# Designs tried in a protein design chat: VHH binders against ORC1-type DNA replication protein 2 (cdc6-2). Part 12

Target 1, 379 residues: ORC1-type DNA replication protein 2 (cdc6-2), of Methanothermobacter thermautotrophicus (o27636)
Amino acid sequence: MKGDKRRDIRDILLHDETLFRNMNAFDPDYVPENYRYRESQMEALAVCIRPALRNGRPVNAVILGSCATGKTTAIKKIFEMVESTSEGVVCCYINCQLHTTRFGIFSQIYSKIFGHQPPETGVPFSRIYQTIMQHLASEKRALVVALDDINHLFYSKNANKVLYDILRAHEVFEGVRTGVFAVLSDIEFRYALDKNVDSIFIPQEIVFPPYTREEVFNILRDRVRVGFYPGVISDELLERITDHTMDTGDLRYGIDLLRVCGNLAEADASPVIGEEHLERALKSTGPVNLIHTVRTLNENEREFLRILADAGEDMTAGALYELFRESTGSSYSSFNRIIEKLEFLRLIDTRLTGKGVRGNSRILIPRFSREDLRRCPGF

## First folded at step 1 (VHH)

Design f3 (framework vhh_enristomig)
Fold by ESMFold2-Fast, scan of step 1:
Structure f3 (fold): chain B 379 residues (1-379), chain A 124 residues (1-124)
Amino acid sequence: as target 1 above (379 residues)
Amino acid sequence: EVQLLESGGGEVQPGGSLRLSCAASGFTFSSYAISWYRQAPGKQREWVSTITSGGSTNYAESVKGRFTISRDNAKNTLYLQMSSLRAEDTAVYYCARGYTLSSDEYGSWTFDYWGQGTLVTVKP
């Protein structure tokens, strides 16, 4: 520790000397100008959207790849290119981990088109849907919707409804042209489409393979060149950050680790990121996947995780429910829904005891440590 | 005043055929999508078929290949030609200015105006 907790906080906040040339380079939403190692995927996405720029319907796509293979970046980049080319195509990116309902999905589409949220009270879903589709028809605009992590919509049993409502809009609203990019982060997830959705969807398959270690190093080095002034970090130290990134399987971890190292060095008034800054960053940086997943949870779901983490061992569902009911007042049905959601999100595992005094009981197994959870905001 | 008036219902034997009509008034019929819905006793209303202003047609899976929706814009009239009728087709049939948003199992309806309905009874 180099005096960061003993320095005046005001001096840290108001420090004019910065290692960061562009902090945005370390933002999860950052889209690089030169997107390396995904040229064929970018071309495939462009081919899918191209008909929409020519008064035709876009081609639907299923985008396949494990977490951190650049799927989200590629989609955001192609959407930016398309919207800079024509106002005749509306490109809407939706994170299905955050928006799991028909109302939520179409509210995002509404806001993208009109620049404000739909009315919150007394407005049925059908009115929002009708307003969107009438606008698209009258203005002769195409709609392309990216449903990122669509697995969450399948879990909530809303996937087929959302896909039907988007893809078959032209059957009711003459001249409406729509397409969907369905993104699957879990490549082992097998989805089932209703026959009336399957017959119209007919997607182009676009695969995003895992990055190699060399590709990860070069991507991180590109972020260093944009985000830091020259000489702030050595290639040797960046190789070590690359090794840690490869161990997690998540490129976002390496990018966030660079941001944290830069902040720690700046707090120390160091002109460079050194070995100590990396060591401290590794200790203080929580698991990126856990942090992002936990941010999507409501207060009752978070309370569930707090109780489970505080036990420090596996708990039976019954034992956790007793404590959870005391804290939240929730029903057993609501509690069971939380178990299903958290298991789907890979935050917990469930196991049957085989036999106990009162038959088979479920054991809840956390996939995180108490320390990992405490590094997440709000825990 | 927008009005939709269904006719052509009646009793028919299983395997028989029947043609329903819906006469529209009070709006520009040719500019709207018009749908057929049905409601059996003790059940919720279900979507049967839609025809768009341009003449494109869509059908519920349960009636596809057996029912044909059509329109006559000159007469402001919607038709439903029903064939190979089954006991399960017994319902009050409504025409509506509007549409279904999703499949029968996940369906929700957007409709501005409804007719009073016409009863179809499939009876041996």
Scores: ipSAE 0.000, ipTM 0.258, lowest interface PAE 14.7, mean pLDDT 80

Design f4 (framework vhh_enristomig)
Fold by ESMFold2-Fast, scan of step 1:
Structure f4 (fold): chain B 379 residues (1-379), chain A 127 residues (1-127)
Amino acid sequence: as target 1 above (379 residues)
Amino acid sequence: EVQLLESGGGEVQPGGSLRLSCAASGFTFSSYWISWYRQAPGKQREWVSTIYSGGSTNYAESVKGRFTISRDNAKNTLYLQMSSLRAEDTAVYYCAKSTYHLTGSEDSGYPLTFDYWGQGTLVTVKP
């Protein structure tokens, strides 16, 4: 099908009530063609990767910025540009919220290189690692690994091992060229690198500052222009969506809110998104950050959150453990690890009571509402 | 084995000056970004100043033009020269080492992550 005939056919297939020109514009994984307000960051990422395209080692980077400041989008965009330019550089993006183990991280690298998962059982880690590094050495390919939200890898105590294995591969496999982009969303992150990792890491610092309200409005308007037909949403309603987005501190919330508004208007056979659609969307749309964080949790961690949410108020650790033990059969040691993890993930806060007749008790304070949790998958 | 030890605090009148020092050991001092933070009673910890490995500096707006951060890599020592002190400068002052061996843009102004804090030194500016 030729471009003109293909466009004509697509236009004919569109219903007159369809508000969406391109629904993909509102997907969390959508990477826009034009990426505004991050030109200097894109240039800095390109400078770090450039040596790899010239048979040199990539430059390591620490990428700093609060959640939803465009870090993931910028990394994915530069990786796409690099791989379209040369097969001599392997660019691997890894979400450390999903992959917290050394085996998990290297299985993602393996899959990126070979196009399939390593065998599920019977293959030791050393063989997967050797297969990756031997391929890179023999094919003279560089490897750039983005460890997104590397805080989670430090929490699992695997960060130094993973960084060592990537950054010092050349000591065992001559000619292997590797680099790491370590992405930090939590500005309070305080973990230390081992000396043998610190001495070789030596990263370029790349800062993604918070978007201004004007920039957020313009980014959302760009998504509207790509995703909706002209006139579907007014600038006045988009200003209100921008206000709600600024309150959350997460651009993804605004993008999701636009998608929900469009779906509600379409269900009403309305040619435009009105005030009533925004009001309904605000009641149905949960916090995107909570949804993404909860996705990384195992069943026991999810059960912990359900029990805490159902209480509707702050609970002592002892009171929650009694309910948690009834539901899961878990030990107190496992329970304490869950508290530490959920506090690190900013899902709960803890404080000491100071009134304990037999010592201090911890109070668990949820950073989410029961309603927000109910909007998450599996709750 | 990482150690940061602050000194030089004391009582001073408004408009006065003090020089704080931070003695560092257990790491390669010259390779790290080192910062001064402060915490007044009942308030959260506030960033004051950072000096980068290359010698460039950054300051909080509240202290800009009044405070000067400097480092002596041969002595593994960080300094904060404070002048034109105000009652609002009353706080415990802490030295902090960056978590990562960071390189790159030293003009970012972004809040840094730190893995070690000293014991602190008290500065009291009489109201």
Scores: ipSAE 0.000, ipTM 0.142, lowest interface PAE 17.4, mean pLDDT 78

Design f5 (framework vhh_7d4b_2)
Fold by ESMFold2-Fast, scan of step 1:
Structure f5 (fold): chain B 379 residues (1-379), chain A 126 residues (1-126)
Amino acid sequence: as target 1 above (379 residues)
Amino acid sequence: QVQLVESGGGVVQPGRSLRLSCAASGFTFSSYAMGWYRQAPGKQRELVASISGSGGSTNYADSVKGRFTISRDNSKNTMYLQMNSLKPEDTAVYYCAASYTFQSGDDSGWTYFDYWGQGTQVTVSS
């Protein structure tokens, strides 16, 4: 307990008095049993997969919605339901932010099917691909692949190849049945598909709109009900957490706030989460979507964002390049590559100036506040 | 050159209808998601409605659901907003916008422009 700041680590590890009924309720990978406010989306996903359970091909889907609108949760939940129902359908969820290459994606599919990684050396892509497709054909199993945040594959120029390889496998491997759920974090985004992919993909569009404040409150209350013992947090305090969650636009922020508050209260040997615990949690918890995206950036890309954040909105590319060159020594080609990457990652927008006598100049518009960026590690 | 030109704005009585058009040029129209935004005096710009490149998906602000319909004609490079049962609260400058999309191929693999029109005034008054 806190009579002194220094305490035995063993006591911390062995402490079994807890506010948490189920700590897993606050994990990023948690899939709730009662998944509310996405009933129509869940039904649409089920309709897409249903043919695979009846020896038919899955229906492809494009799943559209901003970050933390429940897309990943819905996909994981339907995949768990399908796999618990039938061994005849392989459901593979792939985060394209982590796996950006053809080899990486098909290695994930391979591991899902066979339960171990493919050999790292001496095996060409074609052999891994052939092994997967021959297994699916011989065992008469369907494959459904969710490519979460497929934007990363378009940026790496692998999207059309990966989609082609999955969707047209039946042309080489007779009887193979495949489908793709392509997930986009931005509802305004639209694919640029090669004609030979476009002709076979023909997806159902499934939109995940932003949650309302009432829906966010109720989802967080559901997590409280599963994760904490009764009475651990008041509805008034949960309303405050909901307000902060709405400010970020990210449900995961609210879930993480609950986890941090619970840990702080437990460390204080408090039987309840109080306002003091929320105040301390707010100082340590930043925007989850931005943090995940920023974590993938190198030092030059981070410096670009620092300069942009410090200067504020509507900075021209030329003005930012002058400051960027002084601090990094980077070439203009390198600088342009950073603009392309950051716009692809939805960290900035780029606009041409209208009707200027000098011609069109690019204006760089941050999609984050200076304060949000400061909450990210390394900023 | 990329250009978005709005038309169809004007002054209209409450309860009446108005149709906005946005003519696009200088880019592959069918590859871009399109949207209508509006900005009333003293307020922030807000999304009114959006439509995917194929027209297969649409999205509407809660304030206009059931009253406004977005559509597009890719053969004419034109997007429309049919505004029914207009209210004084709909008074704003309406902007046409084209959201960029990712591209396959040998070059960068995506476009980096978000295109905007100059806006058209809609006034709903007695």
Scores: ipSAE 0.000, ipTM 0.104, lowest interface PAE 21.2, mean pLDDT 78

Design f6 (framework vhh_7d4b_2)
Fold by ESMFold2-Fast, scan of step 1:
Parts: structure tokens; C-alpha cells; sequence
Structure f6 (fold): chain B 379 residues (1-379), chain A 124 residues (1-124)
């Protein structure tokens, strides 16, 4: 509470109003000026875009790596560099977790080109698509679209339609030059492509390997230098934050943990982040990847996860369905669609029972702990 | 209604030439890309050649480059494929194709249209 009258006068006199030199440094979307350990990946992205700057077609890419391996940061950084170099290339970054429809994706492209959203009332998709492509053709501008977490489009069965619309636009609008950067955790998306899309896509593969512990420490230290005033956090405490970050496999967890620690220290009118602030932050900060994923779930999908987490061990699909039906009134077909979705989102795994049982013979295995789920909002 | 009608196929000896024609109707031919595809028995259809609406952009499969020539006459709504130095491996059913789009409030839909095909057999 900022207006708490119980604060000691001594703390007020010693507190330098804010520990944050730049709070944006702890935003997971922040693009650092000094982007280390991804030089070869940045070069590969530049090679893919370079033809678009020289009146040629951009090269398509598949960008592979687990969550928080710097894929989003690299794409945003190269897009910024390209757009600062030429107005002749439109670089559009789209988070497919948030935009799962053709209309949604092309509205983002429209907004990037024209600087305003198309009106939702009285503007059909066909007008948006035509307006985009005619602009690109007449102005001789190339379009590069990054489809981040394209797995969501494959799940919604919109991926092939979106890729057709972007990659084959030149077949309808002569002279249009387009390229796609498809970002995903697994290469298996190729097996879900229609043959007509696969034949034109022909992407370069750019792999973002996991960061080492030393690299994670140095990245977090760079964020500390930008985001906090000098002396706010010790290297010893930062080593501990690095250890917790390595346990989650998600760099965003460490970045968010720093933000939370800073806020707790500031609320205490402390000039430094201490051990007690880290202890409190660890209680309130869940795995960022899990939090973002569960935020997209509807109430029935959330109830499924609560039941599974409360079991404390692997459950059969039949056993979970009995409890789920009592809580939600949902049909077995609806329940099965939830299993497919949660398995696709990598929140659960399934395996068959080894006893030759027919129907309801799957075991559901959570990929999260009960404690992790309880840290998510709404659980 | 969109119609694509191929003609000019036949049986020829290796090293000879054939000229295929595709007569198009039911759409604004001069506004769309056109292509030739072929399919040998038991194999998938493969792109042979494509041509842009104006004729300015042309692409060929590596296997036919230098031997086949694609062209179009927008005044006659007709596309052609001149096939020179034919080889036994060129034996296939040849299809002309176009891609049209239909726009609705829910999205843009791209539809491939194919002719019925014309048989080309290269044998001694």
C-alpha cells in the first residue's frame, strides 16, 4: 500500500522513491539493445528478410525452440532493424495464442500497415484482405508475417488457410511479395500442412537452443543493469533467482521474479532487494508459461485441471470423467475434446492402460504440480 | 461456372513435340495466374509450369526447363504449353489449372480449378 501511514520516518528518509530505473526492462516483451547469445540466429533471420529490401521475395522460415529461448525477442529486434532501414518492408508480429482466426490475423496486418484497426461493424473480411494486398502491390512493399506459437492455428485448423492467404497472395495480386516466419516448439507442423502450402513454403530452419545457466545469469544481470538502479540486488541473490529460473526452463520466470522482488522491496520502502523479498516472491510467482497457457482456458478446461491436480497422482480418463460430469454436466464427447486440447497445449500427457481394457482406457498425466496450478489466477 | 478444357494431347515418339491448349471460361481469365500440372499413373500431381495474369512472371519445373514453353493469350482466354524434345518420362495426364478466390465476411477462400486432363504418351 503506497499511502500506508504506519511507515517509519527512517524508511522514508532512506528510500529513493523507486528502485526501478526502467520498469519496462522486466516486461517479457522488452527488446534489449544488447541481445547476446543469438548472433547466428539473428544473422539467419536477416538473410531471410534481406531479399525483401532489394525488390525480391523474402525467404520463409521455421523458428524452432522451447518457450523463452529468445525467439520472440530475436524476431522483434530484426523487425525493428528492418523497418528502421526501409519503409518498403512491412514486418508484422502476431501472437497466435491471442489471434486464432483469419479475420483476427488479417486485422493485425491491416493495423500494422494503416495505423488503425478496421471497423468491426460493416467491414467484411474480403475488404480487409483486398485492401492489404492491393496496397502491397501498388506501393511495391513486401510483407513479412511472424506467426508466433503457430501451433494454436494448427489446433484451430486455421493454419493452412492463413498460410494460403499470405503465401499465395501473388497468385491473385500480381507482384505481391510475402514471407512467413512460423514460430513453434516442435517441427511436426510440417505434417499438418496441405501439399499446396508445403510446396510453396519451403522454409529455412532456424533453431534457438536452450540457454545455459551462465547465459541465463548474464541475461538476467543485463536486465538488472537496465531496470534497477546500481546496488539494488546482489550477485548472490541473482544467482538464486537464476537457479529457480533454470528449474522452470523459462527465462520469463526469472525476469518476472525480478519485477516482483523489486515491487515488494519498494512497498517496504527498502533501498535494496533482500532475502525476504525473494522468499515472498517465490510464494506468489508461478511458472510464467503455465500462467499464460491456463489464462486462455475456459471454465470447463480449468475445472478439468483442478480435478486432475487435486488427485495428486495419474488418473484414468474414466475416473476423471465421473468427477468432471458431476461438476460441469458435460458430455463425454466434450470431455474428450478437452483432453485433446490440453494434450496439444502440453499441459497433460495420455497413455493407454496395459490391461487390454476397451473404452475409457487412457491414463492422464499432468505436466504441472498442484502447487504450480494454485499459483495461477482463478485457481 | 468455371470451365477449363485441355486439348492437344496424343501419342508421340521421343524427341518430338506437342502443343497443349487450355480454353478457359466462366471467370476473368486476364486477372488470374494459370498453370500446367501433370500426373503419371500412381503418382501425385506435380506443377510443370505457371504464368502470371499479364504473362510477365513464368516458372518451370527443373525437369522441363529449356524444353517446355508456357504462354497465354488473354484476348482468346487460352493458355498454351509448347512441349519440345519429349522424353518417355513426360508421359502423364496434363491438367490446366487456375486459383480463384471468393471473399465472404468470414474470410478469403482460395479454390483450385482443374480441367479434365489430356493424355500425353511418349513411347517408341
Amino acid sequence: as target 1 above (379 residues)
Amino acid sequence: QVQLVESGGGVVQPGRSLRLSCAASGFTFSSYYMGWYRQAPGKQRELVASISSSGSTINYADSVKGRFTISRDNSKNTMYLQMNSLKPEDTAVYYCATRLYYTEDSGTYLFDYWGQGTQVTVSS
Scores: ipSAE 0.000, ipTM 0.121, lowest interface PAE 21.3, mean pLDDT 79

Design f7 (framework vhh_8ghr_2)
Fold by ESMFold2-Fast, scan of step 1:
Structure f7 (fold): chain B 379 residues (1-379), chain A 128 residues (1-128)
Amino acid sequence: as target 1 above (379 residues)
Amino acid sequence: EVQLVESGGGLVQPGGSLRLSCAASGFTFSSYAYIGWVRRAPGKGEELVARISGSGGSTSYADSVKGRFTISADISKNTAYLQMNSLRVEDTAVYYCARTYSLPWGSDESGYYGMDVWGQGTLVTVSS
């Protein structure tokens, strides 16, 4: 209501002065109406959910693909379609970068079902779990949970317990029907399922292959058509943005480049995005993945990255620990867990030292620059 | 505590042979776990040279070593081996034993997907 009023006034005031017809087209969370190049994946997701709409059990799925291959968009789109079709299926999308604990995961499920958060303190996990499952059983509703970037749950040692709790609920709560869509974004995934989870999971595999350059160009062009007025950007400049997007391997980079180019052209009172705006955007745009990943880190993990970035070159683990201990007071055990987590999150690489170095010396190689890190909130 | 410990590296003449061993502790070889040998030479990237299933039923090799290297596993000793024959100067590298998981719902035949545990590495130098 209040937000709608503010949007309407802003849209009226800026309509004739802006290059943006709809700036939401450049949001990371934007779900396009016409979702191209993923028709077979959308069909596979629908087939997995379809039994739940027919009073049956959903089919579990593992959704595989490197970062930014459209996995999250496809899941959100199918969940929207299911929500518009039936009240008989609860679809819960959970970003495991943000929710890494059993309590956190089931609090999201609780909120989706009941429309409010469970009490912050004093409520044991067993009561939240029981409330969810008894409600699903009594209402004869199926539950489908998408665990996006489930790698984070495996790192936190919570994945098997969360999967067990969801997939085996029917053994305690008669008539409960559940399914899981486990999403893997990291192709070098470190994984192990417990036997009691592996025996019941038995997922359908749904692969999201990398987009071709032509597909990336067409997706970006679709965003241009929704987001900008006609003639704001040429196909020639869009080809160049596509080339830079392909170099990063992340579609979100290209989408953000379009947003930044539009803002720079608007600030210059230019009716079009020119080459000068793209050149300035390339110098100013930080890595979108880094910003999102860094937001999930605690202060000690952030301090680790600050120290590494400030060095301006690769560091040995020993040299970084010396500085890290001085600033945080943390143990070597805690420090080593941070290395493992940041490597898992693809923020750093680790390598053994070359000729002439003894023992277990590791070199820490940042996957980001000092400049990129400075563009992140809180750095 | 899960560990992989390599042994058997050293200096060898071109055309010679070496056998690398990889002893596992803290886990048992299984049908869903793969053991691989990855090498890294100075100035070159990592190369998966050989891979064997924990059940010992399937093996794969890089084209660069096919016919010269043989991977095997002794499940009872929880140890994997890499027999390297007809060694060349370009085989000079640090050789790492690594555990990787084959997903029950799919697997990456490259052998890099799901790499979990790495050994310290053992140096193999092929020189006259």
Scores: ipSAE 0.000, ipTM 0.126, lowest interface PAE 17.4, mean pLDDT 77

Design f8 (framework vhh_8ghr_2)
Fold by ESMFold2-Fast, scan of step 1:
Parts: C-alpha cells; structure tokens; sequence
Structure f8 (fold): chain B 379 residues (1-379), chain A 126 residues (1-126)
C-alpha cells in the first residue's frame, strides 16, 4: 500500500466512476440554455436579424469585444433561435482563424445550405458562388454570415473581397438578401475597408464588455450545475477558480480549469474536486494560450518579446527597434515583419500616437504581463 | 451616459504621497480593455502615466514614475486608483482618467469611442 507509484495507464482509461453529469458543458463551443449578462447584446443581434424574417435585408453589425467576452456564444445562440423560428434565414458561423480564403469561406456557406461539401476538383469559385446565390434568390432565403475573428481575413488580404461578394450579391442576383456580422476580438485592431465595401456595409456597432468578477463566478457556477453532479465542487474552490480566471481575463480559462479539475479527480477515483486537484490543474493549464503561442516563435521573435517585457511599459516602435537592432543586428524591415506576426498572433497591439500620448511613432502594447511571460519556458 | 470623475488631487510636499481615484458610471470598469491615467503639465504636453487592462494581467508605467506610482482597480466599486509615492516637483500636473475603448480605421485615420474625465490638479511644492 505504501509508495508513490502511479496507477497503471489501463486503470486510468478503464475508470468507470464519473462526477461529470454532462462533459459538453466544459467544451469551448458549448452554448448554455441560460445565457446571462448579455441581454442587451442579444436584443441588438435580434434587431439586426429581424428584417430578414420579414422579407427584408438583415442589418450588418460590427461586434466588438476583447477575447472570451461571450461574442461567439451570443452569435451561436441567436442563430439557433432564428433557425428554429424560420427556414427562411440561413445563419452561417465561420471561424476565420480556420477559414482564411475566399474559397474556404464560401465552401462553409455552401455546406451550411446544402449539407455537403462543394465538389473539390475542377470547379471554379464562380460556380460555387452562383449556386449559393441562385438558391437564396429562388427560395427567397436571407443569408447572415458571422465572420468570427475577421482580423485573420484582413491579415490574409481577403476581407474586402469576401465582404464585397456577400454584401453586393443583390446587384447580380435580384432579390438576394444578405448581412454580415464582423466579429473583432481586438477593439484596437486597425482595419481598412475599400470604398465600395464601406459604402454598402454600414454596420450597427455592438459592444461586448468584459464580465465582472461576480458575473464570471455565476457563469462558472452555471457550468458546474450543468456539467457536474451536485456536491462535486465547493463554492469556496469555485471562488478560487474565479480569482485565477479574473487574473487571465479569459472566461475560457476558468471553464478549462473546471474540466481539468474534474478529470484529475476522476483519475484519482475521487467523488469530489479537492484543493489538490486545483493545485495540479493550475500547474498544467495556465497561461495556456500564451505558453503554446510563445513556443512556436523563433529566436528573434522571442527576443522582441523579452525586450518589450523587460521594458514593463508600452514602447514606441522606434525605441524598441534601437534595442532590438543592438541585440540581433536585424534590419527595420525584419523588425516590422515581427511586429505584424506578433500582432496577428495577438501577443501585441499597435496604435498611432493620439489623444493623451506625446510623440509621433507607433506604440507597441503587450497583451501579456511580464509575470505571464516569465512562466513560459526560456523567459 | 459614460462618465469618469477624478478625485484625490491637492497640494503636497516633495517626497509626499497622494492617492487619486477615478469613479466610472454608465459602464462597468472591467467592460473595457484599458483604463489609464494621463497627466498634463504646463509646457510638457500630455503624458500617459499608467495603464491597466481589464484582464488584470497587464499594467504599464511611464519611465518617469516607474517604482513610485501604482495603478489598481476595484471592479466591485467600478473605480480605478493611482497611488503616487515619493512625489517630485516635476509630477505637478492635471491628472486625467481615460477609457481606451477604441478601434482604429486606417482609411479614415480615426479612433472610435474614447472618453476622458475632467481632471484633478496635483501640485507638488515646498
């Protein structure tokens, strides 16, 4: 009985005791029945879609909010409500991190409408586009496309083409009614719309503010209620998970902590999540996204982050370049390419000097703390 | 209505301390990416002194105040604070609380939705 030898892997895999009532409650794409603290945002989304249910065009929207503020959940929930109400509106949610090309975006729209992938070989884009738009026109169906993290389409230089194709389809296909929900995780993200897109887009702005600590606790408690049997986790431990979630600013971190704690308790054949399970989970899960992203970086990109973190403040691009050049010998063009990549990966933000700031250079804003970066291997 | 109200300014001797408060109404403090303190001194223009992210994981400070000033937020009170220690004559300025809920359009060169308080005067003098 004595000794610290771990269980056989087979025993872990064959463990039949479960504290999970519904594991899906901890999935990143789970849409809860009780979706709280976004009632005004849900109303605004409904107002945008409502004309489509009445043979009018949907209203376009720009949906703004930092990472994990419930934007994706709200969109999926309203789309579910709309499609349960009417087959006359096609609601298509597209993750632009996964689908970065014009063909990729319209293949997702095609699959949503027809229930199968478009033919892969020998079919030009124009045929797929025409098939979609002719269907919408003949069946008198409206199309609402949510482009989640549309920043990725701007980085790939496909955003204006995709927006043009969706928003101006009515000019070729009489009676086609379309709308776009453009979702930005980065409120300070710089984007440029072509004049021919800007003139037709005319979006309603819908802001998703970060949740308060009390709201985060209650959301996590709702997930516990759905996902675990009663008594599996105490409110005291949930308060601690809430504190760690607030430190990251990402609700998904708290949801993932609950999942990991549950799996660790289950592996231990424990009917409850204890402090030991939380301690082990904290060592393995956070800050997960930063650690994973940083691991993919080359030496010069890591040096850039180290210099920025060591400064402990927002820096002008010029000031950071001087330090970076001394350390790496790199050209300004190489330096600028690193800025573009790190901004794309959401590790930094850039902005021009404006109200409240002296100077005329771009300002580099880290999206991580020095402490978080120090938790990454090699920093 | 979005409103930011600063308080806690006043006259203090060099080496002294002051704590500035910024009370927000019409929005939740944690609802926005960044809250900052900006100061304007005669002849120096505007300087971003300190910034805190809504995530709580990021704070930044101007080199001139690093190690002396601490920015913090009490989300339950919807209030941001700037604790100013070891004050110098050069810290004399009007201090503004600002919310940075903006996105930038390159084709227009403009920021959207930026809000400022009225300012509170801090005078460091013997």
Amino acid sequence: as target 1 above (379 residues)
Amino acid sequence: EVQLVESGGGLVQPGGSLRLSCAASGFTFSSYDYIGWVRRAPGKGEELVARISSSGGYTSYADSVKGRFTISADISKNTAYLQMNSLRVEDTAVYYCARSLTYYSEDTGKWAMDYWGQGTLVTVSS
Scores: ipSAE 0.000, ipTM 0.123, lowest interface PAE 20.0, mean pLDDT 77

Design f9 (framework vhh_7pa5_2)
Fold by ESMFold2-Fast, scan of step 1:
Parts: sequence; structure tokens; C-alpha cells
Structure f9 (fold): chain B 379 residues (1-379), chain A 128 residues (1-128)
Amino acid sequence: as target 1 above (379 residues)
Amino acid sequence: QVQLVESGGGMVQPGGSLRLSCAASGFTFSSYAMSWVRRAPGKGPEWVSTISGSGGSTSYADSVKGRFTISRDNAKNTLYLQMNSLKPEDTALYYCAKGSYSYTLWSDETGSYYFDYWGQGTQVTVSS
């Protein structure tokens, strides 16, 4: 492992050595040192934060791009660079798919500033909010909050409240300087801002275009270079992983495939990742976006998907409701809210039955395979 | 390559009707929501209507609600906009626009609407 590109199986068995040089290279939280293909976006983000380093207000931004276009990595990278440069700016990254409430969002901000969770049940929101803003004012620190997948806050009807609380804090707490990076994965998503939020937000637009296939291959090869010892995976096999990654449209899928392939090869005491390891990895790794989305669902929403998947075909809303009612005892109104949510999250699609049909006669079309759903936790 | 080609525009008198069409190619049409966006002379773009990938959900701008109907034929990869009771204020270049996803959740929302591709546009002129 330390002299040749070719690994010896006997050496692995006798010395308990790993295929991984740095397993962290394949973690979802990993931020690469050499972040390629996003130089202009990084510069635009830096321009937005720059005033905060000079006792001014940060410039708000709307960050646009499809899933896995490097938005999250760029934001985490610039936040790390800013905080390594100055203690005068607090940079807080929040995934709005996981934190959908006003209390949840400000609990993340609190934890970033103070290093521990705020008190939970029985503590009024105003106390947490005041503690944050008083700290920022007294320490003369700016706050920049990245709200990743902010469309989830609009869906939960919390976006305007959160934006108001962050952007208008200076009206109550003299000298507080705040900014928001609002990140949208769905560039088609229509959002509504209250006039009192719209008048202060005034964001710069920063677009993250899709990566080319060549760029995806090079990014994955960079992760291989950092994460594996030389010779663990061939460029030919990496080309195939790149093809599968391009089919999903999600760079995270390719990174996770590399991690799983490495673990499978190591379990087999193999000195290299072979085609058999990739085939097994493809069966055990579902689409990353599906897994993350399914994790946010409650038990009734999961039961809905389970019934639909078990049917193995498109179902009418009425037919699925009969089965759903037997399993959950839920009302038709509750059932319809689940349809709306799952369609919004791209787990299902709906179509009217026949021509000129009025009412609730809809066909429910799953946007996942039964096999993909089986790979999600709790299915 | 994604390609969107609009047709069906023209001149019409106030109160008249026109049907716009958009022929789509280079992507799986049924997997994406589609929209109509218009641009009046000297003004910025204004969102008109959206339809989900399946056709199950539609939404309209308040200015056209009750007068315009969006529809699609996924077998023919074609998007339509039926425009009735046309007003002089409807005079604009009408663009077919591709969304990034197949869904649209209708609400009383107001604000910006984002698209990843637009066609070349078709001119609609409402005048006597």
C-alpha cells in the first residue's frame, strides 16, 4: 500500500490495513480544500459577505441551482474561510428540509453562537431570539444565515416569519447586522414574500449551473485521490460510476457509491474495487435525494408510500384512500393533504382520469421504484 | 439539447381568442412542469400560467385567471395556452418555459418564478 499501486491481499489479511487513506473524503459533511468549477460563485459569495468584515451589513443573496450543483459545498467553504479570517462574523448553515420551524431555525443559530442547545419545552421563543440578538449587538458581530432548500420553509408557512426575524432584528437591537443566503434547489419554485420582508431582503442572484460530465468525473477522481490509496479503483470503473451519477443528477450519489464500493471491497479482503463491488453497491445505494426526503416523512405519509409501492402500478386516489383508511383511520381531508405534500416533494405525480372529469378522480403515479423505496430506512 | 418552439400567435381584436402551442424536444417532456411567460414591450417578464408534468395541477396569474387555460399533450410533447376574452393589455411576446421539476403546488403565492429554459417566443397583438 506504501510502495506499489497494486495491493497484496495477503498484506491486508496479515496487517489489518484499510483501502481508505482518508474515509472523511466520502462523508456528506466533507468540504474539499481544492474546490473546482465554482470560482465565480465563490467570488460572488465573498462580495456579499465582505461588508460584514468592515462593520457594514452583509448583502443578501438568492442562490439558485438544481440539486447537487455544489451550492452547499460553496456556502460551507466560504463560511469556513470567513470565520478563519475574522471572529466578527458568525456564519450559520441551516438545512431547511430538516429544520422547518421558527424555533428550530433559531435553535440552530443559538447552538452555533453558544456551543450548546437552548432550553426546549416551556421557554418562549422571544427569550431565545433576544439572547441571540443581544449577544450579536454587545459583541459587535455580524450574522450570516444560509437557509438551504428554503422552499421547505415556504411549504411550512414559516419562511416570511424567519426572514423577518433575521433581516429586521436591527430595528429592535441597535447595531445588529444580519444577512441571509436563501438557497433554492427548485428553480421553478414560486415563492411569496410579505412586503415588510421584500422591502429589506433585496438579494443578489447567484446561479450555480449543472456540472458537465467531465467536471463530475474530475470531482469524483479528486475524492478518490484524497480518500483511497493509489490503485484502489481504475479510471474505467470511475467512468461507470460517473455515468450512474449523471443519470441521478446528484453528485452525492457518486460520492456515496465510492464509499460503499470501498467498504464492500475491504469486507472481501480485496486489494482493489472491482466490477462486482460496484454491482453490489448499485443494489444497496438508493437515490440520495429519495432517502433524505423519505426521512422527513411522518408515519402516515410513509404508510401512503408503502401502499402505493405494494400496488406495483398507478392507483386512483379513491382506491388508495380505501386501503389507507383501513390502515390509519385517517380522514379524506388528511389524505388529500398528504397527496399535496408528496406531489410537492416529487415523490408522486397526479393525473385526472379521462376527459372532462370533475372532482377527486385522480391517478397517483409514483416517481420511485418499489426497490428504491425498500432501500430507505423504515421501509 | 433542449428545444422549445412556440406557435399560434397573431393579431386579434379585443374579446377574441387565440391558442398558443409549444413543441418540446430534447428532454422527457412528461417529467417536467411547463409554464407560459409573457413580455410586453418595454416591460419585464410576467409569469402567466404553469402546469405540472402529469397535467394534474395548474396555476394562473390573477390577471388571466378565468380567461386563459393551460393544457398539455404528453404523447405529442406539446404545451398549449387557450386565450379567451383577450384584452389590449395581453399584447406581448409569449414564451414557453421549462421547469426543473414535474410538480407545482398551487397557492395564493406572489413572487418570482424560476425557469431553466425559455423558447424564442410568439407575438400576440390585441388591437382593433
Scores: ipSAE 0.000, ipTM 0.133, lowest interface PAE 19.4, mean pLDDT 79

